# Designs tried in a protein design chat: VHH binders against CTO1 family protein C17G9.12c. Part 23

Target 1, 274 residues: CTO1 family protein C17G9.12c, of Schizosaccharomyces pombe (q9uue0)
Amino acid sequence: MLYIVDFDETITTYDTIHLLAEAVNKPEEWSVISDKYWQEYLAWREALPHSTTLTSYLPLLGGSRYLEEASIKRIEKSQYFSGLSEGALDNIVQLITLRAGFVEFINALVPDLRVSKTIFHVLSVNWSARVIEQTLLHHTDLTADLLCVHANDFDFDTSTNTTNGRILARNASSLLMNSTDKVREFRRIVQTDAVSSPLNVVYIGDSPTDFGCLQISPISILMRSNQKYYDILSRFEDVQLVDISEFPVQKAVPGKKIIYTCSDWCAIQKAFLA
Key: E = the ipSAE of ESMFold2; O = the ipSAE of ESMFold2 at other seeds; V2 = 0.75 times the mean of E and O plus 0.25 times the DockQ between their complexes.

## First folded at step 10 (VHH; framework vhh_7yz9_2)

Design p4 (from p1 with Y109H; at its last look DockQ between E and O 0.97; V2 from the best seeds 0.86)
Fold by ESMFold2, look of step 10:
Structure p4 (fold): chain B 274 residues (1-274), chain A 120 residues (1-120)
Amino acid sequence: as target 1 above (274 residues)
Amino acid sequence: QWQLVESGGGLVQAGGSLRLSCTASGFTFSNYAMAWYRQTAGNEREWVAFIGTAGDTTYAKSVKGRFTISRDNAKNTVYLQMNSLKPEDTAVYYCATHRYYGPGSYFDHWGQGTPVTVSS
């Protein structure tokens, strides 16, 4: 099985991206960045047409990429994230809790990961691949050689062991900011690992940044982090939501993409590992 | 405990005015952008107006020129002055705060809402 998995609110119980800005502890400076984003976001959101299919919805989501590009440019120009130590980032790891069943699930996979019977990737729009990596290494039996994180990351000055204020792509062809970017990198991962290793591919995510990958993955799982995302998908005419307990479905409805749903990793382990 | 409490809703004739207030507590109000939304039965909440921490404002197209959002940081209060009201402005009006922290990382806190009815 080739696992490609979102991090925030899929592996973790709660969003962790906000912890990055909070670690800097300059809330008035962050307010300037946040205000500009929201002005642009609300205007963009008001102009969106209604959509009845996931297929038509995904290009609309892709149209939001410029909001995140503009945000990153403002962040870099202000130097907001300059001067964070590795210790400050590692302290964020201590604040992160993992969704029920994840530790058991991943630890059960480790023997198969070591012999390449299964492969595990994280694919995330998060700004710190370091925080993702350290969280997984801290909480699970994973070792660095078994884990590949595709995300953004802070650029470090190794002489001072502090960040220099830039946000770079890590193990990705360019910054990961929205659903379209995740699809791009999903395809690169699959092209490399699934063609070279004849494994079934599963994508697991929770939110609109995952919707593109959920559409195209052979096996797609929505982690139910928020009822509103389930509700969005349930209204699409080209989507069939199915509880993971029914995996694998033998008869798909023609013209509909099956997306399995669950609330925790215990359900995934039951369906795939036991 | 974060709280947003709306007030000032009621019944008004078309062409009239209302002023909504939303009082905040439990957080540093001056560090948060504020917004008004409205919701009619069977529909999603619709954005109405936004005011940033520096006082800059933006409005939905349907209300621009008729509604004015303002804030008083000393009173932890955001206002919505609604003039030239129309029956289609009938809705429950919600005060909200928004904060962005990164892609898909949004903090939202909502008030309980205050009903506004505009009669023909």
Scores: ipSAE 0.808, ipTM 0.911, lowest interface PAE 0.6, mean pLDDT 92
Fold by ESMFold2 at other seeds, look of step 10:
Structure p4 (fold): chain B 274 residues (1-274), chain A 120 residues (1-120)
Amino acid sequence: as target 1 above (274 residues)
Amino acid sequence: QWQLVESGGGLVQAGGSLRLSCTASGFTFSNYAMAWYRQTAGNEREWVAFIGTAGDTTYAKSVKGRFTISRDNAKNTVYLQMNSLKPEDTAVYYCATHRYYGPGSYFDHWGQGTPVTVSS
């Protein structure tokens, strides 16, 4: 089985991206970046038409990519993330907790990962693939050779061994900023790593950046990190939300995409690894 | 610990004015952008106005030219001056703060709301 999994609030209990800005600890400088993003976001959000289907919602959601591009430009111009050491990033890892059942699930998977019976990828809009990698290596039996993270990352100046203020793609064709970018990279992963039909692919995510992948993956799981995201999906006429305990559903409702739901990895392990 | 408390709502006739206040406590108010939203029964909260930490403002189309958002950092207070009120402005008005930390990484804190009724 090919697992493609979001990180923040899917593998982790809480969002970890905010910890990156907080590690720099220049809140007044960050306020300038945040304010400009919110001005643009609110204007964009107000102009969105109503949508009753996931199919019609996704192109609208994809239209937000320029907001994140503009944000990264402001961040790089200000040099906000310049000068972070490896130690500063490692301190962030110490603050991260994993969602219930993940460690048990992934450790049970490791023997199959070693023989390529199963494949595991992380696909994330996070700005630090390093933090993702170190978190997983610290908490699980995963080794670096079994772990593939597709995310953004801070660029390092090797002469100072600190970050240089740029945000670059890691294991991705370009920056990962929204749902459309995740779909692009999801397709690349499937094209290179799928050994069998698309029905052997599982996408697991929690939020709107995952909605594109949830639509196209043969098996889709929504981690219920926030009731508002469940509520968004539940209103769509072309989506059927099904508790993971009912996996696999024998008869799908015609015209609807099945998205399984769960609150932790224990439920996924019970359904898939029993 | 973080508190946003709205006041100033009430009943007003169409064409009238109201001034809403939102007093903040438990955080460094001057470091956070503030916004007003409104909500009618059965609908999602609708953004009304935004004010950044530097005082720059943005408004929803439906209120631009009629509403003014302002802030007084010394009093930890954000205001919404509502002029030329219409029955369509009837809603519960919420004060909020927003912070962006990256793609899909948002911090929001909400007040309890103050009801506004505009009669025709």
Scores: ipSAE 0.830, ipTM 0.923, lowest interface PAE 0.6, mean pLDDT 92
ESMFold2 (binder alone), look of step 10: mean pLDDT 83; pTM 0.837

Design p5 (from p1 with Y106H; at its last look DockQ between E and O 0.97; V2 from the best seeds 0.86)
Fold by ESMFold2, look of step 10:
Structure p5 (fold): chain B 274 residues (1-274), chain A 120 residues (1-120)
Amino acid sequence: as target 1 above (274 residues)
Amino acid sequence: QWQLVESGGGLVQAGGSLRLSCTASGFTFSNYAMAWYRQTAGNEREWVAFIGTAGDTTYAKSVKGRFTISRDNAKNTVYLQMNSLKPEDTAVYYCATHRYYGPGSHFDYWGQGTPVTVSS
């Protein structure tokens, strides 16, 4: 099984990206960045047409890329993230809690990971691949050789061993900012690491940045982090939401993408690793 | 504990005016952008107006020129002055705050809403 898994609110209980801005602790400066993003975001949202299918919705989500590009450029120009030490980033790891059942699930996979029967990737729009990696290495039996993280990362000044304020792609062809970017990298992962048929690929995510991957993955799991995302998907005419306890679905509905749902990793383990 | 409490809604004749207020508590109000939304039965919430921490404002096309958002940081209050009201402005109006932290990382907090009815 090739697992491609979102991090924030899928592996973790809560969003962790906000912890990056909070670690700098300059809330008035962050408010300027946030305000400009929201001005652009609200204008973009107002212009969105109504969609009744996930297929028609995804290109509209893709239109958000310029918002995130503009935001990252403002962040870099302001040098907001300059000067974070490895220790400061490691302190963020200590604040992160993992969703129920994840540690048990991943530790049960480790023997198969070591012999390449299973492959595990994280695919995230997060700005710190380091925080993702350290969180997983700290809390699980994973070792660095068993883990591949595709995300953004802070660039470091080697002379000071602190961040230099730039955000770069890590194990990705370009910055990961939205659903379209995740689909691009999902396809690259599958092309390079799919040892068996595409039917052995599972994507697990929780939010709109995952919707593209949820549509195209042979097995798709929505982690129910927020009822609003479930509600969005449930209204699409081309989507069928099914509790993971019913995996694999016996009766296919033509024209609908099956997306399995669950609230924790215990349910995934019961369905896949029983 | 965060709170956003709207007030000032009610019944008004077309062409009239109302002023909505939203009082905040439990957070540093001056560090958060504020917005107004509205919702009619059976529809999603619709953005109406936004005011940033520096006082910059942005309006939805349907209300631009008729509605004015403002804030008073000393009173922890955001206002929506609604002039030249039309029957299509009838909705439940919600105060909200938003914060962006990165891709897919939005913080949203919502008030309880105050109903506005504009009769012809």
Scores: ipSAE 0.839, ipTM 0.930, lowest interface PAE 0.6, mean pLDDT 92
Fold by ESMFold2 at other seeds, look of step 14:
Parts: C-alpha cells; structure tokens; sequence
Structure p5 (fold): chain B 274 residues (1-274), chain A 120 residues (1-120)
C-alpha cells in the first residue's frame, strides 16, 4: 500500500500552521498580513461561480493560487519568520497532539515499511516540514529512513543557524499552496513509487486542499475533521461518500467517485490492517 | 469564552435605515478583522462587509454605497449602518471574525444572528 497522507487535521487533531505564526508572537504585525489576505479572499470568493460537481469545483480552487502567493510574498517582505532557531521550531512540536489511533496505526505499519511492503509519505501545504518531521519522529516508532515529507519549509542561514525569513519547497518541485499543487506532487510520488512496484495507492486528507487528490487517488479517505467539508463533498453530483466500515465496495456507482469517510485512525486500521 | 452578540435587527419599511451592532468578548478585539454576512432561507450565507484591524473596509457589490461597516475598539463593537433598505435585504444578519494563518488555515467565529425584515 502506498500511503500519501495530509498532516494538519488528518494526522493531527488541530491545525498546526497557526502555531507557526503565534510562536513568533507579533500579533499586530500578523493582523496586517491576515487582513490583506481576507480582503483579497472575500473578493475572490464573491466572484466564484456555483459548482455542482467536484470536477468543476477543482479548477475554481486552483484559482486561489495568487492569494497564497501574495500572502507568502508579504510574509517574506516583512521578515516575519526570520531569526528562528531550530529549538524555537522544535518547541512547537510540544503543542501538537495526534488524532486518535494514528500512533497505533503507524507503529503497526513500521514492520512493513522496513521491508518496503508499504510506503508512507506526508503531503502538506504546511510551512514547516521540520515541525512535521519532528512531530512524527518524536511521537511514533517511525525513523527518518521510513518517512518522506513533501511540504514547504523555512530556509536557514547556515552561518547564523537561524531562519532567513524565506519559505521554500521541501521534496517538491515548487511551493505547495493549494489543491492543484498537491495533485502535482501526488502524481510525482506515484510515478516514483508505484511504477516499479504494484502497490495500491491511498490518499487520506480532510479539507479542500485535499479534494484534488481525493478525486484522483484509487482509494480516497476523507478524515472528518469538520462537518462543513463533508457537507461540501456530499452536495457534489459526481461524489459518493461511504463510511470506511463498508470498505471495500465492489464497484463504484457509474459517474461517481467513491470517497471513504472516517473520524479516526482506528477505523482505518480495522479496514486495512485487520 | 468567545462571544459575538448581534443586536439592532427588526422590521423596517423599504427606503428606511437600520443600524446593527455586534459586541465581542473573550478575545483581544483590536487584533481581529470583523465582517457581516446575511442569509435567506434555503441559501448559503452571503458576505456583506469587512473591516480590518486598521479600519480599512470592503463591501459586497450588492450593498456598496448603501451600507457602512465601522468599529469601535474601545467598546469591542462592530457596526453595520444600513441605508436605503430594499426588500431583498431581508435576511438574518451574522457578525463574524476571520483570521488567516496559511494555506487551508482559516479561523472563523460566528455570532448567532439578528433578523432584519424590510417590508415593501
């Protein structure tokens, strides 16, 4: 099984990206960045056409790229994240809790990871691949050789051993900012790992940045982190949501993509690892 | 702990005016942008107006020129002055706050709403 898994609110109980901005502790400066994003976001959202299918919705989500690019440029220009030590980033790990059943699931998977019967990747729009990696290495039996994180990361000045204020791609061809970017990297992972070995591919995510990958993955799981995301998908004419306890359905309803749903990793373990 | 309480809704004749208030508690109000939304039966919430922490404002096309959003940080209150009201402005009006933290990382908090009816 080739697992490609979102981090925030899929592996973790809560979003962790907000912890990055809060740890810098310059809330008035962050408010300027946030306000400008929201003005642009609300204007963009007001212009969006109505969508009744996931297929038509995904290109609209892709249109958000300029909002996220503009935001990163403002963050870099303000130097908001410059001067952070490795220790400052590692302190954020102490604030992160993992979703029920994940530690048990991943630890049960480790023997198969060691012999390459299974492969595990994280694919995330998060700004700190370091925080993702340290969270997984400190809380699970994973070792660095068993884990590949595809995300953004803070760039470091090696002469000062602190961040230089830039956000760069880590294990990705370019910055990961939206659903379209995740699909791009999903395809690259599959081309690398699934071509030489006949593994089934599973994508697991919780939110609109995952919707593209949920559409294209052979096995797709929505982690029910928020009822509104379930509701969005349930309205699409080309999607069928099925509780993971029904895995595997024998064949898809014509014209509909099966996306399995669950609330925790215990349910995934029952379905896949028995 | 967080609370947003709307008030000032009611019945008004077309062409009239109404001022909505939203009083906040449980957080540092001056660090958060505020917005108004509205919702009619059977429809999704529609954004109406936004005010940033520095007082900059943005309006939906349907209300621009008729509605004014403002804030008073000393009173932890955001206002919506609604002038030249039309029957299509009839809705439940919601106060909200928003904060962006990164891709896919939005914080939203909503009030319970105050009904506004504009009679012809």
Amino acid sequence: as target 1 above (274 residues)
Amino acid sequence: QWQLVESGGGLVQAGGSLRLSCTASGFTFSNYAMAWYRQTAGNEREWVAFIGTAGDTTYAKSVKGRFTISRDNAKNTVYLQMNSLKPEDTAVYYCATHRYYGPGSHFDYWGQGTPVTVSS
Scores: ipSAE 0.839, ipTM 0.929, lowest interface PAE 0.5, mean pLDDT 92
ESMFold2 (binder alone), look of step 10: mean pLDDT 85; pTM 0.862
ESMFold2 at other seeds, look of step 10: ipSAE 0.808; ipTM 0.920
ESMFold2, look of step 11: ipSAE 0.825; ipTM 0.925
ESMFold2 (binder alone), look of step 11: mean pLDDT 84; pTM 0.858
ESMFold2 at other seeds, look of step 11: ipSAE 0.821; ipTM 0.922
ESMFold2, fold request of step 12: ipSAE 0.830, 0.820, 0.814; ipTM 0.928, 0.924, 0.920
ESMFold2 (binder alone), fold request of step 12: mean pLDDT 83, 85, 84; pTM 0.849, 0.857, 0.852
ESMFold2 at other seeds, fold request of step 12: ipSAE 0.809, 0.836, 0.827; ipTM 0.920, 0.928, 0.925
ESMFold2, look of step 12: ipSAE 0.830; ipTM 0.923
ESMFold2 (binder alone), look of step 12: mean pLDDT 84; pTM 0.858
ESMFold2 at other seeds, look of step 12: ipSAE 0.831; ipTM 0.924
ESMFold2, look of step 13: ipSAE 0.781; ipTM 0.923
ESMFold2 (binder alone), look of step 13: mean pLDDT 85; pTM 0.860
ESMFold2 at other seeds, look of step 13: ipSAE 0.608; ipTM 0.846
ESMFold2, look of step 14: ipSAE 0.823; ipTM 0.926
ESMFold2 (binder alone), look of step 14: mean pLDDT 84; pTM 0.858

Design p6 (from d3 with S103A; at its last look DockQ between E and O 0.90; V2 from the best seeds 0.74)
Fold by ESMFold2 at other seeds, look of step 10:
Structure p6 (fold): chain B 274 residues (1-274), chain A 120 residues (1-120)
Amino acid sequence: as target 1 above (274 residues)
Amino acid sequence: QWQLVESGGGLVQAGGSLRLSCTASGFTFSNYAMAWYRQTAGNEREWVAFIGTAGDTTYAKSVKGRFTISRDNAKNTVYLQMNSLKPEDTAVYYCATHRYYGAGSYFDYWGQGTPVTVSS
């Protein structure tokens, strides 16, 4: 099985991205960044047409990439994230809690990971691949050689060993900012690992940045982190939402993509690691 | 602990005016952008107006020139002055607070809503 998994609110109980900005502790400066993002977001969202299919919705989501580009540019120009030590980033790790069942799931997977019967990747729009990696290494039996994180990361000034304010891609061809970017990198991972192996592919995510990968993955799981995301998918005429306890379904509805749903990793373990 | 409480809704004739208020508690109001949204039956909530922490304002096209959003940080209150009201403005109006966290991640919190009816 080739697992490609989102991090925030899929592996973690709560969003962790806010912890990055909060570690800088300049809330008034961040409010300026946040205000500009929201002004642009609301203008974009107002013009967004209603979609009845996931297929028609995804290109519209792709049109929002410029919002995150503008945000990162403002952040880099202001040097908001300049001066964070590795220790400051590692301290964020201790604030992160993992969703129920994940530690048990991943630790049960480790023997197969070591012999390459299964492969595990994280694919995330998060801004700190370091925090993702350290979180997983801290809480689980994973070792660095068993884990590949595709995300963004803070760049470091080598002379001070602190962040220099830039955000760069890590294990990705370019910055990961939206659903389209995740699909790009999902395809690259699959071409490398699935073509070389008979492994089946599963994508697990929780939010609109995952919707493209949920559409194209052979096995797709929505972690129900927020009812609004479930509700969005449930309205699409080309999507069939099915509780993971029914995996694998025998009677697919023609023309609909099956996306399995669950609330925790215990359910995934029962379905895949029985 | 967090609260947003809307008030000032009601029935008004077309062409009339209303002023909505939303009082916040449980957070540092001055660090959060505020917005008004509205919702009609069977439809998703529609953004109406936004005010940033520095007082910058933005409006949806359908209300621009007729509605004014403002805030009083000392009173933890955001207002929506609605002039030249039309029957199409009939909706439940919601106050919301927003904060972007980065990487497409954000937080918002919603009030309970206050109904506005504009009779023709």
Scores: ipSAE 0.720, ipTM 0.888, lowest interface PAE 0.9, mean pLDDT 91
Fold by ESMFold2, look of step 10:
Structure p6 (fold): chain B 274 residues (1-274), chain A 120 residues (1-120)
Amino acid sequence: as target 1 above (274 residues)
Amino acid sequence: QWQLVESGGGLVQAGGSLRLSCTASGFTFSNYAMAWYRQTAGNEREWVAFIGTAGDTTYAKSVKGRFTISRDNAKNTVYLQMNSLKPEDTAVYYCATHRYYGAGSYFDYWGQGTPVTVSS
């Protein structure tokens, strides 16, 4: 089984990206960044057509790439993330709570990971692959050789041993900013690590940046982090949401993509590792 | 605990005016952008107006020129002045705040709403 898994609000109970901005401790400067993003977002959003299918919705999500690019450029120009030490980033790990059942699920997989019967990847638009890696290594039986994180990361200034304000891709062909970028990297992971039918690939995510991967993965799981994301998917004519307790559904509805849903990793473990 | 409490809704005749207020508590109001939305039965919430922390404003096309958003940071309050009201403006009006955290991540907080009815 090849597991490709989102981090924020899928593995973690809450979003962790806000902890990165808060570690800088310049909330007024962050508010300026946030305001400019929202001004651009609301203008873009007002012009969007309604969508009745996931298939038609995904290109619309991809159309927001310039908003994310503009945001990163503003952040880099302002040097907002310049000057964070490795210790400051590692302290963020102490603030992160993992979703119920994840540690148990991963630790149950470790024997199979060691012998390559299963493979585990994190695929995230997060800005600190370091925080993701340290969180997983600190809280689980995973070792660095069993884990591959595909995300963005802060670059470091070697003269000060602190972050230099730039955001770089880690284990990805380019920055991971939106659903389209995640699909690109999902396909690259599958091409390198899947040795058989795509049916043995599982994608697990919680939010619109995951919707592209949820559409294309043979097995797709929505972690219910927010009712609004469930509601968006439930209205699409080409999607069937099914509680993970019913896995595997034997009779698919023609023309609909099955996306399984759950609220925690205990349910996933019961369905896959029973 | 965060709270957003709208007030000032009611019944008004077409062509009239109404001023909505939204009082915030539990957070540093001056560091957050504020917005107004509205919703009619059976429909999705519709964005109406936005005001940033620096006071810059934007409006949905349907209300531009008729509605004005403003804020008073000393009172932790955002306002919506609604002029030249039309029956189509009948809705429950919600104040909200949004905070962007990074690609694909953001926070929303919503008030409970105040009803506005515009009679012909």
Scores: ipSAE 0.659, ipTM 0.872, lowest interface PAE 1.1, mean pLDDT 91
ESMFold2 (binder alone), look of step 10: mean pLDDT 84; pTM 0.856

## First folded at step 11 (VHH; framework vhh_7yz9_2)

Design k3 (from p5 with Y100S Y101S; at its last look DockQ between E and O 0.74; V2 from the best seeds 0.71)
Fold by ESMFold2 at other seeds, look of step 11:
Structure k3 (fold): chain B 274 residues (1-274), chain A 120 residues (1-120)
Amino acid sequence: as target 1 above (274 residues)
Amino acid sequence: QWQLVESGGGLVQAGGSLRLSCTASGFTFSNYAMAWYRQTAGNEREWVAFIGTAGDTTYAKSVKGRFTISRDNAKNTVYLQMNSLKPEDTAVYYCATHRSSGPGSHFDYWGQGTPVTVSS
C-alpha cells in the first residue's frame, strides 16, 4: 500500500501553519500581508462560476496560483520569516497535537515500512517541512529513512544559521500552493513507486487543496476536519461519499468517484489494518 | 471563546436602507479582517464586503456603490450600511473574521446571522 497523506488537519488536529507566523510575533505586519491575500482571494472566488461536478470544479481551483504566489512574494519581500533559529522551529513541534489514532496507525505500519511492503509519504502546502518531519519523528516510531515529506520549507542563511526569509520547495519540483500542485507531485510519487512495486495507492486529505488528489487516487479518504468541505463534495454529481466503515464498497455508482470519509485514524486502521 | 453577534436585520422596502452591526468578543479584534456574507435558501454563502485591519475595503460587484463596510476597533464592531436595497438583497447576513496563514490555510469564524427581507 502506498500512502500519500496531507498533514494539517489530516494528521494534526488543527492547522499548524499559523504557528509559524506566530513564532515571528509581528502580528500587525502579518495582518497587512493577510489582508492583501484575502482581498485578492475574495475577488477571485467571487468571479468563479458555479460547478456541479468535481471534474469541472478542479480546473477552477487551479486558477488561484497567481494570488498564492503573490502572497509568498509579499512575505519574502517583507522578510517576515527572516531570523528564525532551528530551535525556534523545533519549539513549534511541542504545540502540535495529532488526530486520534494516528500514532497507533503509523506505529503498526512501521514493520511493513521497514521491508517496503508499505510506503508512506506526506504531501503538504505547509511552509515548514522541518516542522512536519520533527513532529512525526518526535511522536511516532518513524525514522527518517521511512518517511518522505513533500512540502515547502524555510531556507537558511548558513552564516547565521537562521532562516533567510525565503520559502522554497522540499522534495518537490516547485512550490506547493494549491490542488494542482499537489496533483503534480502526487503523480511524480506514484510514477516512482509504481514502477518499483504494484502497490495500491491511498490518498488521505481534508480540504480543497486535496480535492484533485482525492479525485485521481485509486483509494481516496476525506478526513472530516470541517463540515463545509464535506458539504462541497456532497453536492457534486460525480462524487459518492461513503463512510470508511463500509470499505471496500462493492456497489459503486458508474460515473461517480468514491471518496471514503472518516473522523479519525482509528477508523482507517480498522478498515485497512484490522 | 470567540463570539460574533450580528444585529440590525429586518424588513425594509425596496430602495430603503438598513445598517447591520456585528459585535465581536474573545479575540483581539483589531488583528483580524472582517467580512460580510449573505445566504439565500439552497445556495452557498455569497461574499458581500471585506474590511482589512488597516481599513482597506473591497466589495462584491453586486453591492459596490450601494453598501459600505466600516469598523470601530474601540467597540469591537463591524458595520454594513446597506443603501438602495433591492429584493435580491433578501438573505441571512453573516459577519466573519478572516486571517490567512499561508496557501490553502484559511482561518475564518462566523456569526449566527441576521435576516434581512427587502419587499417589493
Scores: ipSAE 0.637, ipTM 0.866, lowest interface PAE 1.3, mean pLDDT 90
Fold by ESMFold2, look of step 11:
Structure k3 (fold): chain B 274 residues (1-274), chain A 120 residues (1-120)
Amino acid sequence: as target 1 above (274 residues)
Amino acid sequence: QWQLVESGGGLVQAGGSLRLSCTASGFTFSNYAMAWYRQTAGNEREWVAFIGTAGDTTYAKSVKGRFTISRDNAKNTVYLQMNSLKPEDTAVYYCATHRSSGPGSHFDYWGQGTPVTVSS
């Protein structure tokens, strides 16, 4: 089984981006950056046409690239994330809460990961691949050789041993900012790992940045982090939402993509590893 | 515990005015942008107005020129002054805020809502 898994609100209980900004502890400076992002986001969202299918909705989500790029450029120009030590980033790990059942699920996978019977990747729009990696290494039996994180990351100035204010892609061809970017990297992961090994592919995510991958993955799981995302998918004429307890579905509706749903990793473990 | 409490809703004739209030607690109010949303039965919550920490405002097209969002940081309160009300403005109004700002972020803190009915 090839697992490709979102991080924020899928592995973690809550989004962790705010923890990165709070670690800098310059809330008035962050507020200026944050306000501009939300003004642009709300204007973009207001202009979106209505959509009744996931297929027609996904290109609209791709239209957010300009505002996500503008936000990263503001962050870099302001140098907001300059000067963080590795220790400051590692301390964020202690503030992160993992979703119920994840540690048990991943630790149950480790023997199969060691013999390459299963493969595990994280695919995320988060700004710190380091924090993702350290979270997984500190809280589970995973070792670095069993884990591949595809995300953005802070660049370091080796002369000062601190971040230099830039946000760069890590294990990805370019920055990961929206659903379209995640699909691009999903396909690259599958091309590499599924072609060289006959594994079924499972994508697990929780929010609109995951919707493209949820559409194209052979097995798709929505982690129900927020009822509004479930509601968005439930309105699409080309989507069928099914509780993971019914895996695998035998009476699929023609023309609809099955996306399984669950609230925690215990349900996934019961469906796949029991 | 972040809390938002709305008040000021009610029944008003078309062309009339109402002022909604939302009082915040549990966080440093002056560091966070605030927004108003509204919802009719069976529909998604619709963004109405936004006010940044520096007082900059933006509005949905359907309310621009009629509604004014403002904030009083000393009282931890955001307001929505609604003028020239139309029957289409009938909804439950929510104030909201966010903690994260970046890809995949969303408004994740909401009040319980205050109903507004505009009669024709």
Scores: ipSAE 0.757, ipTM 0.902, lowest interface PAE 1.0, mean pLDDT 91
ESMFold2 (binder alone), look of step 11: mean pLDDT 83; pTM 0.837

